# VH-VL binders against o27280: the designs that were tried, part 444

Target 1, 266 residues: o27280
Amino acid sequence: MDSMNVPEVLEIKRIVEESESVKTFIFSWDFRREVRPGQFVMVWDFRDEKPMSVSLIDPVRSEIGISIRRVGEFTDRVHGLSEGDLLGIRGPYGRGFELMGRDILLVGGGIGMAPLAALADEATARGMRVDALVAARTADELLFLDRLEAAGVNISTCTDDGSCGFKGFAHERLLTLEENHDMAAVCGPEPMMFQVMRILDERDVPAQLSLERYMKCAVGICGQCCLDDTGFRVCAEGPVFWSQELSRVREFGRYRRDPAGRRVPW
Key: E = the ipSAE of ESMFold2; O = the ipSAE of OpenDDE; V2 = 0.75 times the mean of E and O plus 0.25 times the DockQ between their complexes.

## First folded at step 18 (VH-VL)

Design Cf6 (framework fv_marstacimab; at its last look DockQ between E and O 0.86; V2 from the best seeds 0.72)
Fold by ESMFold2, look of step 18:
Structure Cf6 (fold): chain C 266 residues (1-266), chain A 118 residues (1-118), chain B 112 residues (1-112)
Amino acid sequence: as target 1 above (266 residues)
Amino acid sequence: EVQLLESGGGLVQPGGSLRLSCAASGFTFRDYAMSWVRQAPGKGLEWVSAISGRGGSTYYADSVKGRFTISRDNSKNTLYLQMNSLRAEDTAVYYCARKSNYGAFDYWGQGTMVTVSS
Amino acid sequence: QSVLTQPPSVSGAPGQRVTISCTGSSSNIGWGYSVHWYQQLPGTAPKLLIYYNTNRPSGVPDRFSGSKSGTSASLAITGLQAEDEADYYCQSYDYSLSGPKVFGGGTKLTVL
């Protein structure tokens, strides 16, 4: 469709500083273009274009929010923008999360909490019980805690340095949580997701995991987002995958690809 | 003290149906995934079915898929296995087992015998 | 044949050390899934003996120990006693199978 190939230029309505390194950019959005948690958009700053996850989906206010971590030249430029400035948005693209059952566990590391925050809003609106394990390196990098609390989400935290909650990795904290869930949704650093996936498999908890890969076209043509061993394209068959789809992927949790498509260690 | 007590086993003809129950006590039942594991006479252990703590997700071994239905009633602390279209190879002791947060079956019932023969 | 391979039987005299192997593959133990062990005394239900590769539940004597390496796991029993005569099963997860919870075929331990 024509909208998938041409960015719509939108005004930044509001900017929320989520942390020192993460900002949420909020836009008015016409929900005739439906958006699901776990889908992504391509953000164009008139020089370059990068995939970003949607963190806020608010049909009542006709708003979407896109959370962006400062990690390089493109995101540095976007972080320098102000309310009223313009960005191009095309999408949404990809397969989003599916909700099932009566309760869900969210496991998010760093910016990976962004799509999970959107999912939490939908899950609570459906009347599901939502538990979230929110992980970061330090307390100051834990994302969306106030928003999740306001939505009625039951929060557990962990930090690498122990400054808030459990000291250690998300999967270590997960092993100390005794409650079983109908499903889980996971997004964060891929090594973390691999460890969490194994635990969830062994607990009989169906899990969906959201992968990040280098993207160029976003519509499944260029091959830049392909996974080894499967031929899956993250932008077309994902970015959200079921754990059983990922269990057969040798690269998952072991290495990543740079923008040129080369294998590099995590 | 965690206890699991199975009931409902017996003799059934091929093609018949039977419903197993497992009464649970000594723990918060709704917080734990539950499984059925069976053991044919003189044979090893075989996992049959699992259900999530709140009951929203179910799993079945290929050998029973479409014929068996696992369910639970958290208000009664009871796990169930509805077995339909029974076959001779379903003859076994059926155990109720609790799944721990480490993925082990940490508590087992004493089992109930199901015999399928003419 | 079981996905996880155990010897059908093992024997030892009182006081000896015995080991029971559990051999898997790259889609189960070798993928990084944990291994659990169960003891089944004659005429009784299985009982958890070792969980998450090496941990003992409360009440399990320290002469039982577990280990995992590569695609295999091992249960060691030291100071063998007559009461250890039982069937022993390993258990893991295998992502390549429908019905992914897998038990080993079992090992009958005889105390001579």
Scores: ipSAE 0.695, ipTM 0.873, lowest interface PAE 1.5, mean pLDDT 89
Fold by OpenDDE, look of step 18:
Structure Cf6 (fold): chain C 266 residues (1-266), chain A 118 residues (1-118), chain B 112 residues (1-112)
Amino acid sequence: as target 1 above (266 residues)
Amino acid sequence: EVQLLESGGGLVQPGGSLRLSCAASGFTFRDYAMSWVRQAPGKGLEWVSAISGRGGSTYYADSVKGRFTISRDNSKNTLYLQMNSLRAEDTAVYYCARKSNYGAFDYWGQGTMVTVSS
Amino acid sequence: QSVLTQPPSVSGAPGQRVTISCTGSSSNIGWGYSVHWYQQLPGTAPKLLIYYNTNRPSGVPDRFSGSKSGTSASLAITGLQAEDEADYYCQSYDYSLSGPKVFGGGTKLTVL
């Protein structure tokens, strides 16, 4: 997996407002540099740099999309940008999703739907059946519904407050679904992913899960995203992991390390 | 009503082959993963093989890997188990079982007896 | 030798309470995988008795209950009846074995 480590200054071609807190920034992309769903890029606003998942891969239009949730100072600045403004982009990095089988289940929570949306496009383009369980706290936080529907994805929604679809958590909704799939891709809050993974394992459904950790270098050198016990670096060996790999990670679904190395419970 | 009916069992010599079938009815077959579970005479239950609803993924116990092949024809609502290079230790009642949304086997067939003996 | 360990046999008199243990490890029950229980009457196919640790399928009397704690699970039968004489199997999932379903060795319940 070859990645360019030099940031490229790119112009924001288009901005899509996905929700109140999420925007997708569209960039022109040279597809001689391959990018896969599940991979991430480092976004540089010339002050700070943050890893962001690729949420759109469009070889026809020669574009990629990066969906960013407004959660802090960096993202506040980025959300203040307009079309035509510049950002530094380096990557892509990490291991992306693999597709296999004839049908796939996507389970996403919140901004976790970003890489899954890109995966959905690839899967549908390959002629796969795609079912997606889209979860959020409230209806207004559900992401990419129109996009997914337009792609032919069969969508099931889940909200904590019941404002849209099933009232409850993603794993609870999953338990009510009788259908099985050839594989699953999961991305969202880690506690959600942990619960979903166990259900999928018990159903004999191979699952890939995308983890989020503090990533500084993105090239597997600094060790800030290293997972306990295994030595897995989320930026190098991940962020997409198979369920069997994550089963070896003690901290998965339980805690993470903050930038200072302290344990932070979920 | 959900119904599973196994067939194809019988007597076979060591090294021989046998193909089991399980006819399913009463539910949307393609939506459910299916498994084979066997039980040697007087012994406990042993999971043998599983297949996803649409047949894209298959799983095998180590004891049968390379010898058994699970498949399904969703147009015929039928599950299959091709058993090659049979051994005496493969002698058992073979059950087909449906996997529920909770991961349990919620429906079982009555089983078909496979006897491997010289 | 089974991944999940059950007592080979248990017995009780009618009306009594009996418990069947299912002991696993950190790679199955202890990791958080669900435990299911099956009842197999003599000469019959197994029947799902308890699913997802504590739940009873339709038709299963409330005399049957399941519990899970740590690396172990337990099946309790209250008000034991003659018809409860059967083999009972616990079942779970183990990631260390490339993800197969795993059964306990089974417990023969005799009603005295």
Scores: ipSAE 0.653, ipTM 0.853, lowest interface PAE 0.8, mean pLDDT 94
ESMFold2 (binder alone), look of step 18: mean pLDDT 92; pTM 0.940

Design Cf7 (framework fv_marstacimab; at its last look DockQ between E and O 0.91; V2 from the best seeds 0.82)
Fold by ESMFold2, look of step 18:
Structure Cf7 (fold): chain C 266 residues (1-266), chain A 118 residues (1-118), chain B 112 residues (1-112)
Amino acid sequence: as target 1 above (266 residues)
Amino acid sequence: EVQLLESGGGLVQPGGSLRLSCAASGFTFRDYAMSWVRQAPGKGLEWVSAITGRGGSTYYADSVKGRFTISRDNSKNTLYLQMNSLRAEDTAVYYCARKSNYGSFDYWGQGTMVTVSS
Amino acid sequence: QSVLTQPPSVSGAPGQRVTISCTGSSSNIGWGYSVHWYQQLPGTAPKLLIYYNTNRPSGVPDRFSGSKSGTSASLAITGLQAEDEADYYCQSYDYSLFGSKVFGGGTKLTVL
């Protein structure tokens, strides 16, 4: 609670270049503050503050990792930092993924693989069978493949341009996979997640999906991360939701809101 | 060649219990969700229950919740439906059905008749 | 009663075209869930006829076709034959009944 509203200034211990556009920033972390896959932190570069998913949870080394894709001014500044530089971290916040059953399907698009990589580590450590469908635009943008393979995850890839694995979208590849799973976890572009959720519903596979929305307080007070029609706050009741919870959300897969609260198409 | 064979139907008194079995062959059983679908004499199809391929999740129609339990034994390639507190309206042919990756019921057994009558 | 509404019966002469409607709602067909069709010949188990709105399993002739629009779906049968006389069911998923598969009430097709 006391860390949720006050950023802790932490030194960047290591930087891993995951792709041309994605870096993982690793920090020492006191795991008395428990972190679960699917939770997020607010990253402060002393000018602006953005929510980022935790991609590495390593209690043995006392480390967490946060994977950040370069997409704008904030992330450009963070990508320009070096080991030893400082960032403010507050959190973790939100509801993480819940594991059930003996096997799980992960479906990740682009940077959406980040929280799923953390989940894969937990699932394999519990002895679950883990299949992952890893999607990107091109082969060189597929994330975490070596890490997932080392963890014993069975990987299927798809790329929009066909440069690796199945040529096409994640939901199209999913229709060609015959295996039924005890559960699924999905994170990526919201239009992809909508299509994947529909297929998983029809297969009787319970799914959890991780959403992104604009956040200010991260503790559920300000209402900026609310979903239309439900009052659900992504920072408090989410970011991870069950598919049935999302079926009540008219905006899911349809539109998003900018920082001013205006509806904007995906 | 996918094959599903139901058994265990019969005549039972109201309030009684019955256990249905469905023997599966010709496919990797543990990779597919399975369902029970029933059809009362002269009536339409009604979905009853579903279970995921490895058995981690189960689903029930409101009409049977709390009375029926679906299960599977993947080492025996067998699906089960335990039916308790049976009522006259549970009288039906019960079909075992496989769920495809497209969400359809792509293979059905021949059905087994359950009659609940005093 | 039925979440998906079908006409109780339809009829046609041999060689003609018939259609069978399946009307749903915003929580099933209208949400984007797929529609499947089953044929049940008298005294037999249902058989998959159309899956994922428009696809035919191997062995189903192309005179059977499916379509979906808005909150409704349709099964068309052209070149009607005597052996097409059967009950036909549509099926989809409804998110308001998490995990629930929903069938139409069934349509008896009579070949005149």
Scores: ipSAE 0.689, ipTM 0.882, lowest interface PAE 1.6, mean pLDDT 89
Fold by OpenDDE, look of step 18:
Structure Cf7 (fold): chain C 266 residues (1-266), chain A 118 residues (1-118), chain B 112 residues (1-112)
Amino acid sequence: as target 1 above (266 residues)
Amino acid sequence: EVQLLESGGGLVQPGGSLRLSCAASGFTFRDYAMSWVRQAPGKGLEWVSAITGRGGSTYYADSVKGRFTISRDNSKNTLYLQMNSLRAEDTAVYYCARKSNYGSFDYWGQGTMVTVSS
Amino acid sequence: QSVLTQPPSVSGAPGQRVTISCTGSSSNIGWGYSVHWYQQLPGTAPKLLIYYNTNRPSGVPDRFSGSKSGTSASLAITGLQAEDEADYYCQSYDYSLFGSKVFGGGTKLTVL
């Protein structure tokens, strides 16, 4: 077993409340262990373990951040933690985003903005122009706006209820934008990503998309996160995929499999 | 008003080279992907090549891969198509076309004729 | 051979309704990519007629309409007029061709 598969018990240095349902937990990180935007870590609260995207990579402070949305029992426990408390972290795992060109478009929905925020920091640090389309159901669910703005990102917002920015879905807002970028990175609800991907393809914009699946081992052994017809393991070959790769995935944007292996519609 | 004006077409021998240009005006050139589409005499439309707005990515039809190179100079609002190793089957009117935000070609030039003949 | 299949020709009398089909596959229209239509009058460059399946650009009469279902798309022209005599092309995207835009073979519309 690679040493990277042993959970390291880390102290929560800081907690940032991003929204009512999302907190970012910040940890000290030894950057001898490389981590890239789009990669994930397994978070262990000594009872259960869940995959979480890295949302902050700060080599200067030697810190990483993990943004967690409160959605169930595990995340409820984690959200109850305080600064100074301990969590187990193992990883990072998976394939992260690649940066291309000079201009990048980020399209994120809800908690999907987590890995994209990290990517935005890297891209801006490299001197790239970053545009971000941030989507959420309501204004209070829009994530990382201040952080992105501070980084120099040009932000467009859209909300389902129109409480902030464009009223509608991300793909609808995207259709109204008269700009093309060198590449795009997309993360959010899979139906959103599916719509966005097709638009980007039609615009000749290379796109990378981060998928979410039920992951247990994170090392490509258990097969729980396998994608139909391709054999792609989200934890090993992903979670970041090129649009061309996802075009081969039958289930993408259509359904997922639950822990029992049953097809669950989006 | 959006305008696209192709130039550089002409008669060339097989194996020869030609460089097409498309001068764009009336819009922010760098914000739009551009394509070349050709039409052989009496035939249908065939997509040839595309380039993203900032020039970071290029795409080619299989029929022209390795022979044609698409490029752009955003400072000059100009699209280019370098055509090498030309073949008789490359004979066509070559159109410069702008890709819309909906993925369509919303504006076309009038085309420039390329004739490859011995 | 075009990736998208169109009838080579269609004809109609003035005032009639004509339909031009565009048949694709699961890698283009059937995958959910949009279909666009172009009109090309004799001796002229193509003109965008329908974009994103059903939308008309400014200046295009409402007697032109587009639809898409399954792996196929269709262009309908009602109240056919003499000036509608032209070549019509459908266009879409195909992921199996590595970023290629695909056109139909074109349909010659003759107004009788």
Scores: ipSAE 0.900, ipTM 0.945, lowest interface PAE 0.5, mean pLDDT 95
ESMFold2 (binder alone), look of step 18: mean pLDDT 92; pTM 0.940

Design Cf8 (framework fv_marstacimab; at its last look DockQ between E and O 0.87; V2 from the best seeds 0.78)
Fold by OpenDDE, look of step 18:
Structure Cf8 (fold): chain C 266 residues (1-266), chain A 118 residues (1-118), chain B 112 residues (1-112)
Amino acid sequence: as target 1 above (266 residues)
Amino acid sequence: EVQLLESGGGLVQPGGSLRLSCAASGFTFRDYAMSWVRQAPGKGLEWVSAITGRGGSTYYADSVKGRFTISRDNSKNTLYLQMNSLRAEDTAVYYCARKSNYGAFDYWGQGTMVTVSS
Amino acid sequence: QSVLTQPPSVSGAPGQRVTISCTGSSSNIGWGYSVHWYQQLPGTAPKLLIYYNTNRPSGVPDRFSGSKSGTSASLAITGLQAEDEADYYCQSYDYSLSGYKVFGGGTKLTVL
C-alpha cells in the first residue's frame, strides 16, 4: 500500500464559516505531497470516512483547506469540531483540473464552488483572467464571494429565488452571457453541470467538470463510484473529466447509483 | 451593426497556399468565438475551423487538420485562416461566422471564393 | 453523407405548410445539443433562421417554427410564400467528432 493511503492525523488550524451550512477546515500541509485543484482527500473523524474536495491550496502558508457542507451524521460531527481538534486526512486522490488559455470561466453551484475556488486562486496567480458564475438556491448559500473578489475574479451570481443576481439556474444565466472563454471548469449539481456542458460545447469552450459519486476506497478498487458503460471510476479517472469523456457516460445528468447500487434519479 | 467581411480568396494551384482574412466590426470581437464555414459550388455547408474569443483554443474539421490554421488578432478585430497544401476539394466559398451565446452562427460574412485548380 | 440527414428537396404551393426534417443520432441531437436552422437564398450567405431549437431571431416571421424531439428536429413553414424558396440547413454539435459543428446536407425548398 502506498504511503499516501495512510491517514495522517492533522490538527485543525482554523475554521472559516463560509455559510450557515458550510465550513472550511484549514490544515498544515507538507507540499512535498503535491495537491491540485479538483483533487479530493478522504476525511476521517475516527468513526467514518468521507471524500471532500480541496478548496484551498496555499503554498505560502503551507496550508490546505477543505470545505464541508453539513448534510448528514458525519458532517454534523465534523461541524461540531473546534480549532485544535484532530482529523485524519489521506490523499490527495483523483485527477484535478488543468488550466488552459488566457482566461477561464468557472461555473459553480453550491458546495461545488469549493474546488473551483482553489482553481481560481491558481489561475489568478498565473495571471489568467477568471470569470466565475456562482450559483445557489438562495443568496445565503452563495459561497466564496469575498474570497473570489479579493483574488480579482469577476463574479456573476445566480439564485433560484432571485435573492441575489440573476433569478434562475446557472445554465440560464450562462445563456445570457456573451463572452466566450478559452476554457471552463464546472462543479455543482449534476443536472446543472449537464446543461452547462451542453452550452459550453456549443460555444466551442473546452470544459472540465467535476463529478460527485459515492466513494468508498478512493483508490479505484471497490468499484462503488464506477460510471455506467464507460467503467470510469470517479475516484481514479476523475473526479474531473473533460466534456468529451462525460459525453460517453450515459448516466451523467440523468441518474446516479446509491450505496446499494440502485439507480437514483436526479 | 455587426459586420463581417472576408478577403483573400482567389485562384491557386494545388499544393499552394492562401491566407484568408475576416474583418469584424460592430461588436466586441474578443468576446466571441469565430468559425470558418465553406461551401463548395452547388454543395452544402461544411464547418472548417473554430477559435475561441481569446484564441486559446482552436478546432478543425478532419478534412483540413494539419493543413489549415485558424488564428485571430483581437487588436485588429480580424480573423484569419491560413490554408496550406491546398487541394481541388478545398474549392469553395469561405464564410466567416460569429458564434452566438446560444451556439448558433448568428452573423455571416458574404464569403470569399477560393478556387484550387491546375 | 452528412451527420445530420435532411431530405434533399421539398416543395409546396403558396399558402401551404411544409416541413423539413433533420435526423441525427445519440451523439448530437439525441444527446441534447441544440439545433439551429439557416436559410440560404440563391447567391447569398446563410442567414440564421431558428436558434436553440425553437427561437426566432428578430426579423424572422412567426410562420417559421422549429421543434426537436428525440434524435430529430424539424423546421415548419406555414403560409408558404414565393420568397421562401431557398436552401435550408440544420446545424448541431456532435461530441464524437472532436468539437465538430455539424450541418445537415441541406434541403432545397421549391415554391410551386
Scores: ipSAE 0.704, ipTM 0.872, lowest interface PAE 0.9, mean pLDDT 94
Fold by ESMFold2, look of step 18:
Structure Cf8 (fold): chain C 266 residues (1-266), chain A 118 residues (1-118), chain B 112 residues (1-112)
Amino acid sequence: as target 1 above (266 residues)
Amino acid sequence: EVQLLESGGGLVQPGGSLRLSCAASGFTFRDYAMSWVRQAPGKGLEWVSAITGRGGSTYYADSVKGRFTISRDNSKNTLYLQMNSLRAEDTAVYYCARKSNYGAFDYWGQGTMVTVSS
Amino acid sequence: QSVLTQPPSVSGAPGQRVTISCTGSSSNIGWGYSVHWYQQLPGTAPKLLIYYNTNRPSGVPDRFSGSKSGTSASLAITGLQAEDEADYYCQSYDYSLSGYKVFGGGTKLTVL
């Protein structure tokens, strides 16, 4: 649907520098457009449009936050903006995380902590116990630690280089954590998510994992976000999937697709 | 010091019911997923049911779905298996087993015998 | 039915080496799920012998070892002793099964 999905042009209200490579852009938001953790928006810089996860959902202040890692030409341009500058936003889109039970384990790698930070706020507001395993390559890339701690989240960290917390990969740290949870939510590099999903399957922990795929329309029409073997559209039936749905997906954790649609190994 | 003690087994007619209990001690019970695993006389091990540490999710083998219900009371450190509509094929020793963080059943009780016979 | 195949029995003389296989498929061991081994001595409950493919719990002697390759796993026992006479089960997970959990059919080890 063409005209129904035109970006709304919004003023950047605040910019929070989360790390040298990640900024959170905060906008006023009318919550008659409901937003759930795990949903995404399309961010338009008047040249190009990319999907970004919502990291802050604050109905009290009527604000949302969108966390963006500088990784290429589009995100470089967006990182060059200042408070008061304009961005187009359309959405939210996709299915978010569903909370169940009394406790939740969050496992986030890098910018994947963004939607999980929003989920942590909702889970703690519901009175759930929240544990988070926050992973990055190096200590300076660990995201949202102060915010998570302030929300009452129990944090474990790991870094590839050992500069903070456990030295190693998230799934290796997870194996050392004895506590069983009613559910888990996972977002980060897909190879990490595959390893974490396998361990959670073995622990009887139902898991929801947030996938990233190439997107164009964001409303399920163009087919560019489809998963092999299932026909699931990441922008419509995802980006959040249950682990049982992903166990049968040939490509998950094995390969990815480039913008031309070709299979490439991780 | 980890101990698991099953109770509640016995002789029951087909179609009858039993409730098994497993008393746990020596560990923080609510932090561990628990399972029931059974073994028919002269046969191998068969996983029956599992429950997450805080009880938010339950799982059943197809052979027992709709007839058995797993539950736990974390204030009493006790795991339960309610067994309804019992069949002769349910005759087995039923073990209570703890799931480790590595996905193994690292501690087992000594089992309780359930015999379903006319 | 069990999707993990073990030989029904193996035997060896004291001091020898025996190997017990556990053959799976792409939906279980081949998917990347871990393999665990349990020893069940006559008249007793199973005990964890090997976990997460190769690890030994405290108190398990190093003459027991586990390995995993492709879609299969193996338990090796060296320096076979009379007290090793028991049933041995492999265990893993299979995403095609309700609840995922699966035991092998078991292998009776006889010490000659």
Scores: ipSAE 0.791, ipTM 0.925, lowest interface PAE 0.8, mean pLDDT 90
ESMFold2 (binder alone), look of step 18: mean pLDDT 93; pTM 0.948

